# VH-VL binders against Interferon-induced very large GTPase 1 (GVINP1): the designs that were tried, part 48

Target 1, 242 residues: Interferon-induced very large GTPase 1 (GVINP1), of Homo sapiens (Human) (q7z2y8r1479to1720)
Amino acid sequence: DKRLFVLSILGLQSSGKSTVLNALFGLQFTVSAGKCTQGAYMQLLKVEETFTEELGFDFVLAVDTEGLRAPEHSNKSKDRDNELVTFVIGLANLTLINIFGENPSEMQDILQIVVQAFLRMKQVKIFPSCLFVHQNVGEATATDQTMDGRRRLEQKLDEMAAIAAEQEQCLDVTCFSDVIRFDVNTHVYYFAHLWDGNPPMAPPNPRYSHNVQQLKSRILMTATQESRGNIMKISDVKSRVQ
Below, E stands for the ipSAE of ESMFold2; O stands for the ipSAE of OpenDDE; V2 stands for 0.75 times the mean of E and O plus 0.25 times the DockQ between their complexes.

## First folded at step 23 (VH-VL; framework fv_telazorlimab)

Design q3 (from k3 with heavy chain T31K, light chain S30K D92N; at its last look DockQ between E and O 0.01; V2 from the best seeds 0.00; counts 0 for: pae E 18.9 > 2, placed apart)
Fold by ESMFold2, look of step 23:
Structure q3 (fold): chain C 242 residues (1-242), chain A 121 residues (1-121), chain B 106 residues (1-106)
Amino acid sequence: as target 1 above (242 residues)
Amino acid sequence: QVTLKESGPALVKPTQTLTLTCSFSGFRLSKSGVGVGWIRQPPGKALEWIAHIYWDDDKYYNTALKTRLTISKDTSKNQVVLTMTNMDPVDTATYYCARDYYWGLWAFDIWGQGTLVTVSS
Amino acid sequence: EIVLTQSPATLSLSPGERATLSCRASQSVKYLAWYQQKPGQAPRPWIYDASKKATGIPARFSGSGSGTDYTLTISSLEPEDFAVYYCQQYSNWPYTFGQGTKVEIK
């Protein structure tokens, strides 16, 4: 019976999600053809046998959205985004929240949807983990890992958690850490522009490559910690999906 | 635009078998998490859920009706078929099909217009 | 099987009045929806997940509740709001509906 770690990547259109996926996977895995279901692209990554005992799982399911707020004439685009986010988070052991650029409206929309989905997962006793990846930001923001920048994100998440808790009448929830395990200092990653200069003549930004390695290490650390207590068999994943 | 439409006979005699077809467009039942349910409503009475089928062929039936019901799908035709055996006048109702998205927070988000089935001698 | 009991069965009110519709479950549920239905029409999705409005539902409608007690509130009735409202749980199989609350003109 094979053990599966489900990694979901959530983001808005033009968020650079596929670049992050490409950089994170393919070195230690066999990649299956992806499938698109309900607006989510799924790839099954088989862990090499030499690593399965150390990691505590045999497969990684990478779930990627095709994007949120698609440029359609649908008045239901927010409802579709909410359904997609709930589906993606409901499948995942770890969800990466991928935010591209510094657009406040885009950040607020995805944070609201994500916080609501995690609160609902808590209510059904599903406890996925979360990491935030903020891509293509200015150099000052990308190098700034101080308490000030992280505090602003944490305050926004806590605000959204309190709003969601009032809407769901969950009085035991007052901050985002009450919803899921979260530490703003270890669960948020910032990435500068992908290229140093204008593509295609510019080399990859050296800071970007380093940040990807840090993120990859954190994902594997989280997966290892999860496997010691919460990793699921493939049969359990189907039950969660139903 | 997502739509569903019920089709089948308007009149059925007692003991006969009713076959209803739900034809839909704007979505595919092969998509993960998608399901189609059947709900009926006798004239002047409350809604009653009767059967459900999901993309992976999981099926659910109302307990009181289970021995008389069969639900199936034809993904290539975008159709779901409900068969109900041994019809009785108490089964007279408007029958609806509706979409269910299991992994979302919605229950039945899109409904057909319904088809009235009368069971009489 | 989870039984949903709606009260009152009929609510006779005038336009402009506040309507409060109750739905009580026989055991705790996690997912509850509300539907509006007018004569000769299919039910319309109205509220999902206890409190979230379907697309296009007027601001005067709100849903609330958790566990076994749920409420649909219409802050100021409009002529188009006179209909039957059903609650429905989708937490456990079989899915079940309440018997309906008819909101009618006094």
Scores: ipSAE 0.000, ipTM 0.401, lowest interface PAE 18.9, mean pLDDT 72
Fold by OpenDDE, look of step 23:
Structure q3 (fold): chain C 242 residues (1-242), chain A 121 residues (1-121), chain B 106 residues (1-106)
Amino acid sequence: as target 1 above (242 residues)
Amino acid sequence: QVTLKESGPALVKPTQTLTLTCSFSGFRLSKSGVGVGWIRQPPGKALEWIAHIYWDDDKYYNTALKTRLTISKDTSKNQVVLTMTNMDPVDTATYYCARDYYWGLWAFDIWGQGTLVTVSS
Amino acid sequence: EIVLTQSPATLSLSPGERATLSCRASQSVKYLAWYQQKPGQAPRPWIYDASKKATGIPARFSGSGSGTDYTLTISSLEPEDFAVYYCQQYSNWPYTFGQGTKVEIK
């Protein structure tokens, strides 16, 4: 029974989730706009034997997910999103919350679902981690935008936490950090544009690669920490999926 | 206001069983995420975690003491009971019960005042 | 079990001085707390989740760290700060405490 670290990603449709996963681990998730991921797609990655001792796990299970808030905007879609988010968060040791664009307010509904999911997991003594990936951040105003962006995101998350707390009758929860270990300064990664200019003639943005490496480093650090505490087995994952 | 209070015998003879009761108010152990733990501290020594119980009756014990420990809850009475068998003078300590609210993020956020238990012939 | 080693065992300082307390875990922990205890009293929650202050904790206190290394810092000691400080991990069962650091008046 091999040790497993489960990494998942959530985000809006066409927000670049698969691209991030692919870049992180050289994965081959479908990234084309025309082929949307349906449900959750999982890839099992074997850790090289030389690293298994250091990392504390034998495999990484990468979970790509269907984009949230699909165009149908139906009540059914919302329910599906809720189920998917809950499932993915419950399954993973670490969930990447992918945000695309300048305004996190567009993610309010998703954030609410995410926060609620984490709160519910906590109630059943499941404590996954999360990192936020904010993509498509402009280079020119990156520093100021990032600070302001962090503030806005934190505020939004706190608001959602309050709402979720009320719904779950957890009145002592006042901020997102009360729901899950979270620091907006260390748990949010801003990604530059993938391309330096407009494709197809634009070259790849080297900063994107750098951002990916930073995130990867954080993920591995988190994974190592998790492996020392609550290491999952392949059999455990199977049970959780059922 | 959340409060916890330990009660039990101040003196126990060797080989006897210690029964401690933690009575609490201001919260319900039936609430999801709530737990109560027992911690002891020998005079002049460090803190030692003993046992823990959650709202869903999930229980955890100190590894070294596990065979001697039983923790239970009575939600209706807002009580948690700890039993420890085969007491020895080495078990002389102040015993605390404390609330664990929102397990994983919060540690013991509220403590009782503790009760001194002396094991002596 | 995860062993927490605190250092130093005793820290003798004067009011106004900076105090740095270390807590090292035998393996990586996700959640760490600090407690303050004065003689004849129950431990008081001080820091939780490594860096979050309990209610009413003065600004001169700060917690930091990750993985195996954690630190409690008192920027400028006040007379009321002299006490024993315990770290505790609550990442894995069994919960474990450090042996404590006594901050005493020099």
Scores: ipSAE 0.018, ipTM 0.588, lowest interface PAE 6.4, mean pLDDT 87
ESMFold2 (binder alone), look of step 23: mean pLDDT 92; pTM 0.943

Design q4 (from k3 with light chain D49Y D92N; at its last fold request DockQ between E and O 0.32; V2 from the best seeds 0.00; counts 0 for: pae E 5.8 > 2)
Fold by ESMFold2, look of step 23:
Structure q4 (fold): chain C 242 residues (1-242), chain A 121 residues (1-121), chain B 106 residues (1-106)
Amino acid sequence: as target 1 above (242 residues)
Amino acid sequence: QVTLKESGPALVKPTQTLTLTCSFSGFRLSTSGVGVGWIRQPPGKALEWIAHIYWDDDKYYNTALKTRLTISKDTSKNQVVLTMTNMDPVDTATYYCARDYYWGLWAFDIWGQGTLVTVSS
Amino acid sequence: EIVLTQSPATLSLSPGERATLSCRASQSVSYLAWYQQKPGQAPRPWIYYASKKATGIPARFSGSGSGTDYTLTISSLEPEDFAVYYCQQYSNWPYTFGQGTKVEIK
């Protein structure tokens, strides 16, 4: 019957996740009605029939979750956060790790959460795919697409993986690539501001559109690889929610 | 190697303020998810959590003791400080500091050896 | 506040016997740990996340349970196992401990 590719977005707070989803899917997919349940907004995207044979799937389920720490003033809860992380990462074929803005502390926090989550998934032999997106940042951060900038990020991820491995007693993990298949050159995307200034008076930023197209191409490539190797049916998605 | 050690006075008089320092090595409190908490144990009695501080400066206090407690951190010195005002003989206990990691599966995975604080005239 | 009730309060057994320690939570939790404590020592991490053993914990120890009911089992007691065992929930603040189960020589 119909085949489904599950794409999810994880972020610490409510950030520009919906803007990226709308930009990515507004042109090539027919968007079905969305549904908000369990602190997540899910939207079913029907693949146009002219592309279904090429792509190898019929629908995309986009899952856009609230931030991990929303509301801003609630107490920390491991049960609440575990439920959200399990839903986002454990359900999806591909998870987008979304970082919005120029907050260095928030960037470090989301990287740690991700590393820990994927390490736990590795221990139960689940190997999800992920991409990192750093949205709506100044031009300096967008230029971190250089090898020097990507190397600094990879070193941070490796350091965090080593810390997580110590905490979780995983002796076979020394770097982030031991946790999940990862290439810093192809799995990290930096996005400039959507506008040159504040809308509605600001002109569009052409660098944002280019970066969106790069990300879209990678997502569709990943989805095509999954459809030819191992993509879930709609019934399998229901069982994983349990 | 990860270690924590409690330091402070062994004897405090009623109504005085207790200040305890947890000094640690082998980890940084600035690492996302890291927290340090204080747990006490009166002689012959059960463990009681009393205060906690996380890497992002979120703080939690035992509800019954909250008005008497202040916890703070000095990340550059690898220290966490607990202050408890208006000490009473019932506060006599061994005080432990311990590390947790919010994102992981562990509870308090590393404990100090504890320091006995006696409250009496 | 989540209350943890341990039973029995004292378990008097001989070496070689099976010990079963119970911890019941007043509401459902997913994060539950066990500690072993001997006189004059700090608590030692023993079991975490209900069933995972800390490094170096003997195979005779196992943790099980979910929701509100949790169990620590010692399949065949050794002389070094006589101690007080505490359960702790760390799902929600404030974190809380049970009152302890003392396992002692009969």
Scores: ipSAE 0.312, ipTM 0.710, lowest interface PAE 2.7, mean pLDDT 76
Fold by OpenDDE, fold request of step 26:
Structure q4 (fold): chain C 242 residues (1-242), chain A 121 residues (1-121), chain B 106 residues (1-106)
Amino acid sequence: as target 1 above (242 residues)
Amino acid sequence: QVTLKESGPALVKPTQTLTLTCSFSGFRLSTSGVGVGWIRQPPGKALEWIAHIYWDDDKYYNTALKTRLTISKDTSKNQVVLTMTNMDPVDTATYYCARDYYWGLWAFDIWGQGTLVTVSS
Amino acid sequence: EIVLTQSPATLSLSPGERATLSCRASQSVSYLAWYQQKPGQAPRPWIYYASKKATGIPARFSGSGSGTDYTLTISSLEPEDFAVYYCQQYSNWPYTFGQGTKVEIK
């Protein structure tokens, strides 16, 4: 029974979820323009034996999920998306919340669902972690977006947490950080554009690669910290999926 | 200010087709998450959801009425149109259009004033 | 479809009394709203997401519940509160309304 760190990713359809996962760990999730991942795809990544002691786990389970509001479904409902989010968050030690685009409105789209899911996990004494990945951020606005964006995101998350808390009669929750351990300064990553210019002739953006490495480092750090506690076993995953 | 207004015939004959238009202002149906729904209410009776359309042209219909309903949008005109075929006196009701937001916590947060449609010979 | 059953059908009370309205869903729902409707008027959003008050709603109103059971409570009835209240689920398609509870003056 091997030790497992479960990493999942959540976001809107075509938001670049699979791309991020592939870039992080050299995975081979299908990336196609205009197509959504159907269901949940899982890849098991073996940790080299020389690193298992340091990291505290033997495998990484990467979970690529169907995008929210996926067009493939004839009956797209709020509850369906809630179930998906709950599943993804509940299964994982760490969930990447993927947001694409610079439009603040896009950021708001999935936050309430995410906050609610984390609150539900707290109620059942599951304490997953999350990192926000905001993709497609322009270089010129990166510094400004980071400050204002973080502030706005934090405010929005707090508001949503308060609303969710009221609904669930959780009087001890007043902000998002009461729901999970969260710091907007260290748990939000802004990614540059994947390409330097307009595809298909544009070269890869080196800044994107750098951003990926930063995120990867954070993920591994989180994984190591989580492994010091109750580490998930492969046998436990089956029970959580069912 | 967000407003919705229903327009259409006040009187429809049995078997004829009803066409209702919802004209709205203060928001755009091109905005992600935005939707417009139709709800009707027979005199002295409960509310009944009829149809819904979202910004991405995703459409939903009342199961019992589905075969008779068509909902469409004209984003350029800020209008949603509902057609209902084979009208019957039982379809006499006040018809409302209302705004929805998929990603929001609310359901129909803004309503039109409603338009009474009477089906009679 | 999810059927919403409201109870009672009619609630006759006097001003100052507490009103408790029930909405029961045939299946678990996460998104439930309440609307107030007065004669000759369009429904007015009252409570959304089970417990969140719409703008301008008095403090005497409260929404609660989860799963299949939801409640709208008026702590002390005012004359303007006498109306029909509808619950609605918007968790799953098709959206559905309850049959309504009429709060009338005794």
Scores: ipSAE 0.609, ipTM 0.852, lowest interface PAE 1.0, mean pLDDT 91
ESMFold2 (binder alone), look of step 23: mean pLDDT 93; pTM 0.943
OpenDDE, look of step 23: ipSAE 0.350; ipTM 0.773
ESMFold2, look of step 25: ipSAE 0.029; ipTM 0.593
ESMFold2 (binder alone), look of step 25: mean pLDDT 93; pTM 0.943
OpenDDE, look of step 25: ipSAE 0.452; ipTM 0.798
ESMFold2, fold request of step 26: ipSAE 0.052, 0.132, 0.023; ipTM 0.584, 0.654, 0.569
ESMFold2 (binder alone), fold request of step 26: mean pLDDT 92, 92, 92; pTM 0.936, 0.937, 0.935
OpenDDE, fold request of step 26: ipSAE 0.030, 0.341; ipTM 0.650, 0.776

Design q5 (from q4 with heavy chain T31K, light chain S30K; at its last look DockQ between E and O 0.01; V2 from the best seeds 0.00; counts 0 for: pae E 16.8 > 2, placed apart)
Fold by OpenDDE, look of step 23:
Structure q5 (fold): chain C 242 residues (1-242), chain A 121 residues (1-121), chain B 106 residues (1-106)
Amino acid sequence: as target 1 above (242 residues)
Amino acid sequence: QVTLKESGPALVKPTQTLTLTCSFSGFRLSKSGVGVGWIRQPPGKALEWIAHIYWDDDKYYNTALKTRLTISKDTSKNQVVLTMTNMDPVDTATYYCARDYYWGLWAFDIWGQGTLVTVSS
Amino acid sequence: EIVLTQSPATLSLSPGERATLSCRASQSVKYLAWYQQKPGQAPRPWIYYASKKATGIPARFSGSGSGTDYTLTISSLEPEDFAVYYCQQYSNWPYTFGQGTKVEIK
């Protein structure tokens, strides 16, 4: 029975989720502006034998997900999104929350769903981790924007946590960090633009690669930590899906 | 060659704040997977982990000391700084900084020489 | 936190004798290291990941164990081996050390 680390990603439609996953592990998720991932798509990545002992797992299961709040979905999209997010968060050891842009309304909706899902997991004693990835952060304003962005995100997450707590009757939850281990300073990664300029003539942005590498390192650390505790086995995946 | 060196006051008065600096060379804290930890050892006693910081500014603190501790890094200067407030004679110890290269095998592979901090009136 | 208990506290032996040091964890740990410390010196990494030797560590040293029980063994003590040995777990935060075993000359 092989050891498995499950990594998932959530985010709005066309937010660059698949791109991030592909960049992280050389995966082959479909990246197209026109075709959105439907449901959840999973790829099993085998860890090289030389690293399995060090990392503590044999496979990475990468889970790409349908973009949230997709226009193709009718008024029932919210329920579907809730189900999807809950499922994906429940399945994963680590979930990447991908944010593209700062649309307050859309961001709030997603964050609410995410926080709710984590709170539900906590109630059933499932403690997955999450990292936020905020893409397309400009270089020139990166530092200031990042600080403000972090504050805003933290505030929003805390607000959502309070709402979720009320809904779930969890009186001991007042902030997002009460729901899961979270530090806005260390669990949020800001990604530069993939391209330095406008495609197709623009060269790749080296900073993007650097950002990916940093995120990857954190992911692997998280995975290793998980393996030190309660590592998921392939046989366990079926039970979690149910 | 990787080296770490602790610096700070040798003597601190009770209730004062201790500031220690770990200066290192031979590696960059901006490199993924790299971390620096602080460990202290009272005279004739065992080692105690205090705090840890990683390249991405992820920080960990000793639970008992957490409220008194702040760890920070300056990657440009290759320095990690530890502050500990409200020092007490019980905090008298040799303080070490050590490198962590996190890939599941080592915690502290390179250590500084340590600096003795005495808390006394 | 995970408590590491080392035994014995002091081990008095003669050169040439076999030394066995124990480190027990209050809960299962996957990552355990050993450090050697001599008086007036910083701890020196000795064994990592339970059984892997640091660079330059003599063959007479070996680490073993899993779960909650770990052992450092010196097959035949040399004069330079007399020191305090600490075990450390780094499986979970907070990192914790054992109280140390002093290997002293009989």
Scores: ipSAE 0.224, ipTM 0.752, lowest interface PAE 2.4, mean pLDDT 89
Fold by ESMFold2, look of step 23:
Structure q5 (fold): chain C 242 residues (1-242), chain A 121 residues (1-121), chain B 106 residues (1-106)
Amino acid sequence: as target 1 above (242 residues)
Amino acid sequence: QVTLKESGPALVKPTQTLTLTCSFSGFRLSKSGVGVGWIRQPPGKALEWIAHIYWDDDKYYNTALKTRLTISKDTSKNQVVLTMTNMDPVDTATYYCARDYYWGLWAFDIWGQGTLVTVSS
Amino acid sequence: EIVLTQSPATLSLSPGERATLSCRASQSVKYLAWYQQKPGQAPRPWIYYASKKATGIPARFSGSGSGTDYTLTISSLEPEDFAVYYCQQYSNWPYTFGQGTKVEIK
């Protein structure tokens, strides 16, 4: 049947995942929605026929959680969040980790869950690709700020990897690059706010559109590389989900 | 420019059904992540959220009012409609509709001017 | 349902003074907003995500906090800042508002 690239998007509730999805796919793709009963929202995006041969796939399945709930919200939410994150990372060819704002505790919570999920994938010899989308205030495209932010994110990921390795008793893991293939300079994208400034009086931010195009290009490049060896047919995804 | 405007009757008798329409421009409710909520404020009192609808027809209602409320959308008309049955004088309030961009980390980033609904004989 | 308790109910201050408004949630939240409302007007978006300012909000306003304790600070009150301020959580359904803090001129 038709070839499918699976893109997962993870992040906390109201973290801008739909804004990113809409910007990435709303202009160039037709959307057919479906839902998975495990709390993941799935949208099927048809690749325009003129690009199918060059890209090597016919559809993109965008797998989206309705946001991860904060652990302090509910003790039961943390267990469900761990299971959901493991499922969506294991399903995907590429996972986008959507981080919004400068709140350190919120960033640490989501990173801990994500790092632990990737470590579990490593344990079963699954090595999915990931990209981080860090949405920030107005200065997101300033080189100095994004360079410093990249270094801090890498340090946090390494700390989380060490903690997760102790918890899972993985002696060979000391940093995040031991868990998955990761380069902070090519796997982290910083987005300006959609509006230049704060709504409701802000104009649309042209830097946001530029950031979206950069991310779209990287997603398509990754999808093209995956199509050469690992792309799934729709029937394979259906049996895995059902 | 993004705007929302509430319309409906200014006076309603007890037990009647209130129908309020939120008409908006400058955005489409068909866009992923967009929602419209209804908030009311009795004279001199605090704000109370009452109902919500999203682009994918997902709906939420205030627990105390749920059995009296119906929210729906007409995407082709850029409208959201709220129906509230069995009106009572305690329901006298200014009713606002407001845009929620679920994925943009705002709760309500743009508000209508509100419409006062008085419930009396 | 998450109850938001604002304190104080009323702040009577003079222009130039510092105002500190508190919002306490009955359980931990992550998504909290502040609105300003003047008589006869709709609420105006002010702060979202605890600390991020809406468009055109003066530098003298700042939001802070996490978990159950959130604060709106006005470093030096201006005449246009006298209004009612509401906090609102949007972490859990149903969404809830605090009862408001009125900032009034002494």
Scores: ipSAE 0.000, ipTM 0.420, lowest interface PAE 16.8, mean pLDDT 74
ESMFold2 (binder alone), look of step 23: mean pLDDT 93; pTM 0.945

